# Miniprotein binders against p81326, part 6

Target 1, 226 residues: p81326; the task's number for its first letter is 1
Amino acid sequence: MLHFGGFIMEINHISKILEKEREEYIRNKVEEYLKQGFSKDDAVNKANQSWRTYIGHRIQDVIYNLLKKFLKDSGLKVTTDKALNNRNLPEELDKVKRLIAINYGEYLFLPDADVIVYKVENNDIKIIAIISVKNSFRERRFETTYWKLKLKESPVTSHIKVFLATPDKDNEISYKCPNGKPKKMRIILEYELDGIYFLKEDFEETEKAKHFGKIVEDIIEISKKL
Short names: E, the ipSAE of ESMFold2; O, the ipSAE of OpenDDE; V2, 0.75 times the mean of E and O plus 0.25 times the DockQ between their complexes.

## First folded at step 26 (miniprotein)

Design t26 (at its last look DockQ between E and O 0.65; V2 from the best seeds 0.00; counts 0 for: pae E 2.8 > 1.5)
Fold by ESMFold2, look of step 26:
Structure t26 (fold): chain B 226 residues (1-226), chain A 87 residues (1-87)
Amino acid sequence: as target 1 above (226 residues)
Amino acid sequence: SEEEIREKVEELAKRAEEAKDPETVIKIVRRLAEIAEESKDPELVRKIIRELLKIAEKARDPEMVLEILLILWLLLFESWRKREREE
C-alpha cells in the first residue's frame, strides 16, 4: 500500500542535496547584498526571500510538467498563471483566463492560481482545478482559502476545485500539536479547500490531505463528473 | 536485452562522471531518465535514480543540480503511479 516508501532513502538523499544548495545559495546572496550596501540583517532577509521565490518557481515547474505529462491521455490540459499573463494569448488561453477571473466591480483579478487544469469540448472550456503551490506559510497563510471562497460566489466558477500543494518543509501544517489537536492553520486550510497535497512522505494523512501523487487520479475522477 | 540495457546504464554513468561540460552531462542525464521511464524493472529504475543522485552531488553548476533533481522527482512519481495501478 505505501508505494512511495520504497524510495525513502532516495527521497532523503534528494532532501540533503537540496539543503546544501539552499545553504550555498543564501551564503552567496548575502555576500552579494552586503556589497550592494545593505545591512547584515537586511541582506539575510533578502537572501532568504530570494531563495523562497526561486525554489517556489521550481516547484511550480515540477508540478506543471508532471500534470501536463500524466493528464494528457485523459484529454486534460494544463497551464500556468505565468502563461496567462502573456501579452499575446492564444484564444484558448484567453478563455481560460476569463473563466477563472474574479469580478470586483470595475476590475477583474486572477485568483492565486499557479497551475490550472482544464478541458476543451467543441471550443467550450471547462476549468477543472486550480493548484496553489505554497513553499512556506509565513506570509499570506490563507490566500488560497480566500480565493476558494471567492470562486464559490459565482455559478461560473463555483465548481472549480482548489488544491494546495506544498512540501511543508518547516512542518507548519503536517503534524498535530503535542496535545493531539491539529494546528489551527491546518484545520482551516483542510476545511475550506478541496484538498491538500504534500510533496513529502511524512505527514498526518486524512481524506483531504494526501500524497501529491494522488492528485492525478483525483483530477481525472473529477473531470469525468464535470 | 536486459543485460545490454544494464551495461548501457553503467556506460552512461561512467561517461557522465568523466564529462567536464554541463551540456554533455545534462544530455546523459536525460538519456538515463528515458531508460528509466521505459523500464518495468524496479531495480534498474532504482539504480538509475542512485546514479542520477551521484551526478547531482558532483555537479558544480547550481542550475544543473536543480534540473537533475527535477528529473528525479518525475521518475519517483512515475514509479509511484506504476505501483498504484498494480493494486
Scores: ipSAE 0.315, ipTM 0.748, lowest interface PAE 2.8, mean pLDDT 84
Fold by OpenDDE base, look of step 26:
Structure t26 (fold): chain B 226 residues (1-226), chain A 87 residues (1-87)
Amino acid sequence: as target 1 above (226 residues)
Amino acid sequence: SEEEIREKVEELAKRAEEAKDPETVIKIVRRLAEIAEESKDPELVRKIIRELLKIAEKARDPEMVLEILLILWLLLFESWRKREREE
């Protein structure tokens, strides 16, 4: 119990520092956009969007590195959609790319796959999970759900687990029914996805909504069933 | 030895406080994080986390601060996961 309290305090401290950095970043970007001739409202909106993009990439990198490190001992491999966006892919990654592709008739498109977990057995690749990383849900609220549903439509991809990882700093999906009112987004995301993993302590835990620390065990367990 | 590691941590922390360039600070932060990851001593890990927080609070470069915070975040999750497995 005592060790958990210390962890929470440290996370809260990080969050406070990060919030200060956000405020400073926003201030500086607003000033920059004002100098470019944008209105105050547009400058604020653009600054906030810039921050979301900036921090989103960083969080994605953290999650990628964490999964890569912790899944290494289990023999599981990790890649990203960014790594797959290359004309000259190694054979292994080319196979990974093909195995997550969604058919749109004349075209194949990749789902948003910030992190992809797969295994290699006897030269065969099996995709285990796709992790979508979202810092906020203001835009594209159900994008991850869309990709999950599309992956389900094909026997080639239907087995792929789709997880959402988020710090959910604005508590958009942290609780199902805050103040007795259902949060549509939380309910739908939890229903449609295979899991939601929170990079925070303050959330409603369920069978599918868990602390991010549990994602590694869950992925390993899934990998054993494939 | 555990004592040598503690001395190394203290030396690194001091160097980070004295460092004027962000690159040197980040290098030290990464080294401290590595030491913490390899450590089996929870007290040492906690000490390192506290030092990293101090470094982050004193840092003036926003990008550097963010990088330190992300390293800290990763370290904390790693530490959390290790504890859950031991319970």
Scores: ipSAE 0.421, ipTM 0.768, lowest interface PAE 1.5, mean pLDDT 88
ESMFold2 (binder alone), look of step 26: mean pLDDT 75; pTM 0.697

## First folded at step 27 (miniprotein)

Design t27 (at its last look DockQ between E and O 0.59; V2 from the best seeds 0.00; counts 0 for: pae E 2.0 > 1.5)
Fold by OpenDDE base, look of step 27:
Order: structure tokens, then C-alpha cells, then sequence
Structure t27 (fold): chain B 226 residues (1-226), chain A 87 residues (1-87)
């Protein structure tokens, strides 16, 4: 059995390697941007943004692949907002797209939905959950909560669970009240969302804040109630 | 046999260390990950994770390093999930 301590150690090791890669990536990008004529500060900012985008997509892909693999045996299906951004969708995905759309009067828009979990029963599609994947919370801190609130406004979408998955490497939302001071972002995200799932061991666990490994069972349980 | 699988893992790890081209390393890493995913032996999975970490540490290609790290995350979460279901 991977002892809890062993798991933490390996995660920390991965994090160290990733940090080294980040540092190297940033250094190289800063040099590139300096050569393009940007100031040092602008170069650093752009490099950091580039890294966030670069690593963010990869983490999202991992989460997608994990969910797809782990939910396959339960008969649940997984897609992404990217897959839905096509003019020519298969009928099933077209239905999925319509079932997550948010009404803005004259317009329908899709929420940010990095991963969408749904089931097909008797040729009917039921959306189970949307998972937002965030590596860091420096930008768009409450975007996921906005979409959750918007989805609640319609009887068509109100049942859709919205989860956040994050490694939270900077401990932005890992604890509610570190040193007795409330972390606004953690409290709000936990309150508004249906769950927060951490891709790490060092966090304050609550009813809604769980280890990522629990997300599969939670989704399966939700699916049985729909 | 379990012994044959362990030997295969050791062979793959050695090949990865000796490989000069990133593509070969990636192929080996993927194969190691597959073996780990199919394994019911937690010790073998741990061994594979350790070997993958070593490969990642020695890798010079950032894209390859990231791929290995992502696979490692997948394996770790799978291992965690298996443990939680057994407890």
C-alpha cells in the first residue's frame, strides 16, 4: 500500500521537478521576449502567463483522461468544451452542448466547461457534472462560481454539479483559515461550488473539499440520483 | 509471471536511461505506465513510479519531462483511489 506519507513524498517530488521545469521555461521565455524588445518586467509577466497557459492545458488533459478512464466502467461519458466548439457535431454532442447552454435572452452561451460528464439513458442525455480545472487562481478567481450560479438559474441546468479540480500549488485555497485569517477565495469557492477536489495531500478537508481521488465515486453517486 | 514483469520493468528502465532520443524515452515511459496501470501489485506500481521519477529528473526535454510528470500524477491518483476502495 502506498502509505499516505509515501504518496505525499512522490507528489512533492513531482512538484519539485515541475518547479525546476517552470524556472527553466521562464528563463528561456524571458530571454525570448527581451530579444523581441519587451522590458524586463513585461518579459517576466509574459513568460509567467505563457507558462500558466502551457501547463494549464496539460493539467486539463490529464484530468480529462483520468475521468474518462475511471468513469468508463460506470457507463458515464466525458467530453470537453473544446470538443463542443465545432459546427458539425455528432447528435449526441450537439445535445450535450444544448443541455449546458446558458440563456442570455437573445443568445445562448456555454459555460467554461473543461470537462463535462454525462450519461445516456434511453436515448436521453443527462448532464451530471462540469469540472473546471485550475492550476492557479491569479486570474479569473471566481469564474467557475459565476458559471455555477448561472447554471442554477435554469431548471434545465440547475441540477448540473460544478466541481473545481486543482493542484493549488501556491496554497491559495488549500486552507480556510490559516493562522486564524479567513481565506476569502477558499470560503467562497467551497460555498458556491458543489465540490473542490485537490490534486495534493496538504489541504483542509471538508465535506465539499476532498482529495481528487474521490471525484469519481462522487460523480457516480450523483449519476445514480439523476 | 510477476518475476517476468519485474524484469521487464528493470529492462525498460535501463533502456530509458541509455536512450539518446526523446521519442524512445517517451515510448518506454508509456509502456511503464501501462504496466503500472494493469498491475495489481502496489510494490510494482511504486517501483515504476520511482523509475519514472528518475527518468524525469534526467530528461533534458521539457515536453518529455511534463509528459512523464503527468503520467506520474495519473498513476499516483489511480493508486490512491485503489487504496481508498480497499480500506
Amino acid sequence: as target 1 above (226 residues)
Amino acid sequence: SEEEIREKVEELAKRAEEAKDPETVIKIVRRLAEIAEESKDPELVRKIIRELLKIAEKARDPEMVLEILLLLWMLLFEAWRKREREE
Scores: ipSAE 0.454, ipTM 0.775, lowest interface PAE 1.4, mean pLDDT 88
Fold by ESMFold2, look of step 27:
Order: structure tokens, then C-alpha cells, then sequence
Structure t27 (fold): chain B 226 residues (1-226), chain A 87 residues (1-87)
């Protein structure tokens, strides 16, 4: 249940191709940074960070395209923080942007909202969910929970569901109590967020921690209540 | 007909192996993905996924590899949703 079980061989093959791509990318980047005068240690660290950024953007693209395709027939629309930061924003997207902005007195800022799901009814826009995409939890570990808490502070944004989508390749949050010890990061993320969706097979499933394949039906169900 | 579609998939796979330019390969990749999306035959879908994996494995262009992987994830996600809905 809850797996790409019939395609395990194909998923393993994808993983092999991706690892080959990672190795080549890092090797090329290390060489580039060494030529720029960085030490070996610095070049390796920079190359690994460059890869994490690169692959994180690709995972965002995957999630955006999946949600756009599979939510379309339910009358739900999908946009990104990149689209919302354009200079000449269409009226619809300008409304989306205003509906997720957080007030800091004289300043307004957008939350961590890589992908935004909304609906339009008679020129009324309702934000359904925002999805934060994290490839790694080494930095900005709890940023997504901070934004959820800020959205909860206002009655106009408190209904917005905040989801985390992650491959969690290094198993930083995949298990709640590894070796019998509570994993603080996993426990806090699961408690505060509306859901964690894993882009892999091996993780501890709970009511809020699910395979990414469940996200479409979850969003549709939420949208029916709004 | 299903036999015509299987023959088309085999033809497209051969053309991808023989193609020299990335733009021709990507066009073929997208056509294979369209066939898989429209198919109700899970074995044909699996065959197409495996052909796309072979193309990605041999590709030299990182952006082509990642585009193929994106298409593969879309196909796997759709196949998974069909299976879960019916059961």
C-alpha cells in the first residue's frame, strides 16, 4: 500500500541514473572551484551545496508540474513563488500574492511557499495550500513551521494548509523515534505542519507523514471544505 | 490497435538510439511519454518507462537526463494514482 510497488525496479534505475549525474556534477564543480583558487575542502563543500540547490530546483519543477496536471480537472490552480515575484503581475496572481503575505508592521513578506494551490470562484480567490520543498534539513531546519505559525496568527490566512515535500535522502526526518530516541526535527515538523509528503518509499508513515502520491486527493478533499 | 501502438513504440525506441542531436531525442522522448499516458496496458507503460530509462542512461546532456526523469516521475505518479483509485 502507498508505494510505487509495481515499479520498484524502475525507481531503482532512476536512482542509479541520478547518482551518476550527481557524481559527474560534483566532479566538474570541484574542478571549477579549484581553478578559482579555493582549497580542496572548500571546493568540495561548495560543489555539494551547488548540487543540493540544483536538485532542489528540479524537485520543485516536478512537484509544480504534477500538481498542475492532476489538480486541473478539480478546478484548482497552481502557481509558484517565482511567478509571484514577477514585476508585471497579472491581477489574479497579484491577488494570490496579497492573500499569502505576512504583515511585519511597515513591511510585507511572502512565506516559504515554493508551490501554491488556489481556486477561483466568481473572481474570489481562496488559497488552499502552500507546499515547501526541502531537499536537505542541514540549514533552515524549521523555517516551514515558522511560516505556518505566522499564517495561523491572522484569521485571513489561518485556513491555509502548509505541507512539506521532501525526498529526505539522508533520512533526517524519515523516522519519528530512530533507535528508540525521539527525533526532535521530525516530531516538531509533523506536529506543526498540516502534512509531510515523502518523495521516497522508506519512511515511517503516520496520519500526517505520507507518500507524496497522496497529496492530490488530500488537497482536493480540503478544497471541498472551503 | 494495440499491435500498431507496440510497433510504434519499438520504432520510436530505435530512432532514439540512432538520433544524433538532443532535440530529436527529446521529441521522441515526449512522444513515448504521450503514448504511455494514453495507454491502458500496464505492460506497455512499463516497457515505455524502461525505454526512457535506457535513453536517459546513455544521454550526455544533463538537462536532457533531467527532463526524461521528470517525464518518468509523471508517468509513475499517474500509474500509481490509477492503481490506488481502483483498489
Amino acid sequence: as target 1 above (226 residues)
Amino acid sequence: SEEEIREKVEELAKRAEEAKDPETVIKIVRRLAEIAEESKDPELVRKIIRELLKIAEKARDPEMVLEILLLLWMLLFEAWRKREREE
Scores: ipSAE 0.455, ipTM 0.811, lowest interface PAE 2.0, mean pLDDT 85
ESMFold2 (binder alone), look of step 27: mean pLDDT 75; pTM 0.692

## First folded at step 28 (miniprotein)

Design t28 (at its last look DockQ between E and O 0.71; V2 from the best seeds 0.00; counts 0 for: pae E 3.7 > 1.5)
Fold by OpenDDE base, look of step 28:
Structure t28 (fold): chain B 226 residues (1-226), chain A 87 residues (1-87)
Amino acid sequence: as target 1 above (226 residues)
Amino acid sequence: SEEEIREKVEELAKRAEEAKDPETVIKIVRRLAEIAEESKDPELVRKIIRELLKIAEKARDPEMVLEILLLLWMLFFEAWRKREREE
């Protein structure tokens, strides 16, 4: 019990440090945008958006690196949508790209796939999971859900698990019914997605809503069934 | 020995505080994280986490702070996962 309390305090400390860094970053960016001729309101909005993008990419990188490291021993491979957007893809990644593509008739488009987990068996690639990383839900709240539904429409992609990983800093989806009021976003995301993984300790755990630490075991288990 | 590892951690932490360039700090931070990952001693891991937090608090470069925080998250998740496997 004591070890868990200490751990929670340390996570909270990280959050405080991040908030300080955010404030400093925002201040500096606001000054930069003001010098560029933007209004104060525009500068603030742009600075906030810049921060969200910046932090979002960093969190994504962390999750990618974590999954890559923890899944390596299981023989599972990890890539990103960014890696798939390159010209002259290695054969393996080109196959991965094709196996996650969504059909829109005349066009194929990739889902938002911040992290893609796959295995290679007998020269065949099987896509196991796509992990969407979201720091905040202010924008594109149900985008991950849309991609899950689209992937479900094809027998080629219907087996792909779609997970959401989030620190949920603003507690937008940490609880289903805080104070007896349903959180629409949590309920819908949990219903439509295969799992939500929290990079935090303070959340309502369910069968689908878990601590991020469990994602590795869940992915490994799924991989064994494919 | 466990004592030698603790001394090394303290030395690394001190070097990080004395470092003038962000790149050196990041290298030290990564090394501390590696030591923590390899450690089976929860107290050592906690010590390293505390040192990393101190380094992050003193860091003036936002990018460095974020990198440290990311490493801390990794350590936390590893520690969490180890605990869950032991229960």
Scores: ipSAE 0.367, ipTM 0.729, lowest interface PAE 2.0, mean pLDDT 87
Fold by ESMFold2, look of step 28:
Structure t28 (fold): chain B 226 residues (1-226), chain A 87 residues (1-87)
Amino acid sequence: as target 1 above (226 residues)
Amino acid sequence: SEEEIREKVEELAKRAEEAKDPETVIKIVRRLAEIAEESKDPELVRKIIRELLKIAEKARDPEMVLEILLLLWMLFFEAWRKREREE
């Protein structure tokens, strides 16, 4: 049990501000979709999906920049699957792309890896970890688990750690057995992934489920073993 | 000095409250975040975080609100790490 001070009142204030912005965003988007001729139900569904996509991309950007900043002095580099999908790649990133790709016979595909951490040693590249960033688990609940299992199938990718980073504001995976009932999604994600990192304070901490603040030290420690 | 830094934070917060230009407000927000990042004074960091929250609450531009909130997450991460290393 961890008992230390923090910014819990300030974090709660952020949550209120963000909920206000979500409500305004959704109202404006519903109005926009209704003008485009969508039904009320369709407009609401599209507006909610639009918000999830928007927020997910913003959280990815923050996590990318945060990891880039705090891993730099440990000799670790950070990229994204978006960067790897560019037509014109620098040689270093082209090597990263080839080293993380999943083999489907005659075709190679990138896993859904929002953020990728790697190192360069003696002109060689070693991929350390991928971090999947999820704002909500309403759709594609086990996508990250699928990619972990695919990476395990090849000796060239089986060492890559697969992490999930999430605010989990709706408490979909925050607790293993809420009300005495096993939460299937949390249990399976924790079992299959190498770690779950919460962007909030209110969650059940385990050996694999930690506050996001631990991720930098965990990645550095893993990199020393490779 | 610590007093000079606290006075600068109060000046920046007042200028942000009075400014109507989003570009000016964002520059002030980023300057406040830089001061908090470099500070060793937990009380000053908490004051800056609360001032950034006030600016975000009053903001009329959704992109500015989100930018401020994401900067606050960066500050919480740094503060959390500082406490862990000292223990």
Scores: ipSAE 0.232, ipTM 0.670, lowest interface PAE 3.7, mean pLDDT 82
ESMFold2 (binder alone), look of step 28: mean pLDDT 75; pTM 0.690

## First folded at step 29 (miniprotein)

Design t29 (at its last look DockQ between E and O 0.64; V2 from the best seeds 0.00; counts 0 for: SAP 71.515 > 70)
Fold by OpenDDE base, look of step 29:
Structure t29 (fold): chain B 226 residues (1-226), chain A 87 residues (1-87)
Amino acid sequence: as target 1 above (226 residues)
Amino acid sequence: SEEEIREKVEELAKRAEEAKDPETVIKIVRRLAEIAEESKDPELVRKIIRELLKIAEKARDPEMVFEILLLLWMLLFEAWRKREREE
């Protein structure tokens, strides 16, 4: 199999390809926004924001497809919050939607649930895990933590595991105490969430902070206890 | 045979390099990914990953690039998982 060094090398190569795509995308978007009458600074800012959104969706799609593929043989099902955002849902997805809803008194709202893993047994649906996908932590640093805490408040949802999946390109949460200084975000996210899964090799591994490749086995194990 | 599969991979890689239309490239990429997924030979999988990376680097269509990258990530994570289970 790919030696650990080989795997790292290929991941790095993918990162380089993505960087080239980013540069091209940004150039094209800047030009587009300039033609729309934006200033150079505004065009650059908008282009960067557009890229973050674009790449975020792509990474989410990757994770979704990975989980869907690797969990299929275990009989587990995978969906997304986007798939639940329809007026007319199949009965199964309508049940999934209701089982992840958070109560705010007069209102029910869905948590941010980029990927939802569930099982169907004897026509009963059990939600196993929600995976939040974050490419960067510049915005909404503790949003996933908020949803985890809210899900814990109800006996209906308290069993749902909440995981964060991230490439953490900027090393915002890859290490707990680099140079003896605590990284508040890493410590809080790891404490509050059920797990953090890194789509990279260079990070501080702990009981809760793991390589993304372990998420499938972890989900399968959780599913057996539900 | 393993040799025939290797030859097929090389043929597909060449065809991808010579392809003028994105649709042909995508078909080849998907076929390569299927071969890798079905393979029990880690060296063959590695070879296919390398070829896919080359194709991705040469691709001009962003959507094609991301499709290839999706397949690459799937293959890499599968390879990683297999390794971790053997250790």
Scores: ipSAE 0.479, ipTM 0.788, lowest interface PAE 1.2, mean pLDDT 89
Fold by ESMFold2, look of step 29:
Structure t29 (fold): chain B 226 residues (1-226), chain A 87 residues (1-87)
Amino acid sequence: as target 1 above (226 residues)
Amino acid sequence: SEEEIREKVEELAKRAEEAKDPETVIKIVRRLAEIAEESKDPELVRKIIRELLKIAEKARDPEMVFEILLLLWMLLFEAWRKREREE
């Protein structure tokens, strides 16, 4: 399958810069945790966890800024779960929050929705898509799938597209059948989600698994049908 | 005009290499990104992306590195979208 991008060298260069930053970050964090009295094994594990949280936030910021800029031409608005968890929500964002919330009897929770795309027409808010940003699948590997299934249970939320965006650097979901054997995680995620968007060039492309660059046009096309 | 823009990019890249003040480097980086966003020349855009990568590789402050990387991702995404539409 042919890929559109002629930027493989530039993307590889970004990856090398990120690896250098990871090594420096982890080195500094290990020293910090050792000074706090943790064992070397615990310090390393905590440093790696800290990096995953840190880089995940950075990736989410990139995706948010990209979508905000490139969807504005089509009158689409973008927000984040962080913005929706503020104490003093503007009325518009309060409505967005309530339109994606899931009812668990006496409790009300937001799905895993790092980035939310919506539109406003005649004071009516339509949620178009939510994007879950995952850097790694070591923990909570099927959480996004669970939230898609919960959103499908209500006619108020069943139209909402649920996308996963990932660099998938460790190739945890890049291919359906690596070495001729079905990769359960990739197959289930692709089956249940509305799309998987890779922040890299090397993956098995399908109608649902695409380069992240296609996400803007996909969202625009979906918004036209709502 | 096109040659003048390329000369300006070379001058800005050289100033970024020689600058010692992080604030000056970031201003140069943002100017380079602006030139790339306004350019219709895909080879100039690619050249600017590569210059920004060199600057990010030399940067010592993680916050500066990630600010440059954000700009790089924005430029790469726009360049990718322009190729998809034209082809």
Scores: ipSAE 0.690, ipTM 0.887, lowest interface PAE 0.9, mean pLDDT 86
ESMFold2 (binder alone), look of step 29: mean pLDDT 75; pTM 0.694

## First folded at step 30 (miniprotein)

Design t30 (at its last look DockQ between E and O 0.59; V2 from the best seeds 0.00; counts 0 for: pae O 1.6 > 1.5)
Fold by OpenDDE base, look of step 30:
Structure t30 (fold): chain B 226 residues (1-226), chain A 87 residues (1-87)
Amino acid sequence: as target 1 above (226 residues)
Amino acid sequence: SEEEIREKVEELAKRAEESKDPETVVKIVRRLAEVAEESKDPELVRKIVRELLKIAEKSRDPEMVFEILLLLWMLLFEAWRKREREE
């Protein structure tokens, strides 16, 4: 077993590798945008935005694969909103898609659901949880809370737990009241969501704000009550 | 066998670092990760994690880097979960 100190050390090493990759990615993208005729400032801004999008998808993939692997033995299944955006869905996924859809009168739309956890029991599908993955909170800060509130409005979806998973690299929501000043975003997200799971060690733990490692057990427990 | 891999971890890691064949690298990386996941020896797990990190650091393929990082995250996550259950 990796001792806690060893675990932290390895996380730090991974972070260093990611930072190196970021620097290289940014450099290459800046050069590309300069060749396209953008100003230096525009090139840098575009490169940074491109990186945020790129790394966001990678983190989402990591979380998806983690949940898929560690929930498998419990008989729980995992999918993504992207997988549901297909014209030819298997019956099971088509049912999943319908069970997370939000009613807007004439239209049904899917919530942002980076990861969807569900179970199949006696040919019935039960949606257990939706996990939103956020690398940063610069844009669409309350989008996850919006979807949670919308899901609560229907008896079909009101039972679905909505979780946020984040490394929170910039400590935007890691603490409720750092230096005595309330962090509006942390407070609101924790209040509205069913849980926040941090892919880091340095955060203020609460009943709803936990280490990402606990998400598997929490989901399994929820699944037993459904 | 786990024992054979234990003795060859460094050799396998070196082969992966020197390989120009992405498929070979992936095969070695995945095999090392499997051994680490199944291992009850914390030292072996640590050794494999370190070697995988070295491979990632030396890799010029971003896709390979992220694949290795994914495997490392899974290993670390499992190790964390095991610790929390023992506490």
Scores: ipSAE 0.361, ipTM 0.727, lowest interface PAE 1.6, mean pLDDT 87
Fold by ESMFold2, look of step 30:
Structure t30 (fold): chain B 226 residues (1-226), chain A 87 residues (1-87)
Amino acid sequence: as target 1 above (226 residues)
Amino acid sequence: SEEEIREKVEELAKRAEESKDPETVVKIVRRLAEVAEESKDPELVRKIVRELLKIAEKSRDPEMVFEILLLLWMLLFEAWRKREREE
């Protein structure tokens, strides 16, 4: 998200505001957990995890709104897994839900799909891409790759692109070989997924690992092939 | 009128800095974002981004902060896309 044609000072200011919000959030959460009787160590761990969940939802909202706005002129529609779990599901979204579901015999489960891009042509729905938003890779770090592999097993879902969007503030997957050693998590994620989009400037770019600013044109290009 | 729009942006920014009323600040934030989205002037967009950042930094309400940050990300992303499409 840095270096949008001379906006670097403004982007640095955004980063400062976010860091201030993080510090205030964590301080307040630690106090809450201490009052609940948790130890200091437990309260800090819980507060940090709470922040990662909170900011992950905020990042998901940003990605949803960006894609919705910038894809609509290309005839592409956007929804979320939260919307698909609503009990009063409109017919169009019910079809989207069924088109991404994974069959486990008598059971049908949704993959990890924070944001879903699809198109409607003559009442037919085609799922283009699923974007998983991850703020941290300590828990469920390969869940997205599992769902990509499951989608590949069926000819009706094998075309669906699976992307990962992440700020990766802790540099868990930003580089393939930090200090000359292969980073297993980055290498596996990049190999298995269709793309990784970083919400930051400092990372190792590859054919599949790109700045988030490129995601709109990538999705539009994919949609033209389907 | 271009100069009238720039004067309006400066007036809105001043009102936001002086206001103690959260509802007034929200309305100003939305108006500034609207002006920036309709503008073809990169310098005006930059000024509006800077004014929105000042409002966010001063705010004690996390919901206001993140609403402003969403608007800012939308503005910066659109500016980036316009520049790329012109190339």
Scores: ipSAE 0.609, ipTM 0.835, lowest interface PAE 1.2, mean pLDDT 85
ESMFold2 (binder alone), look of step 30: mean pLDDT 74; pTM 0.661

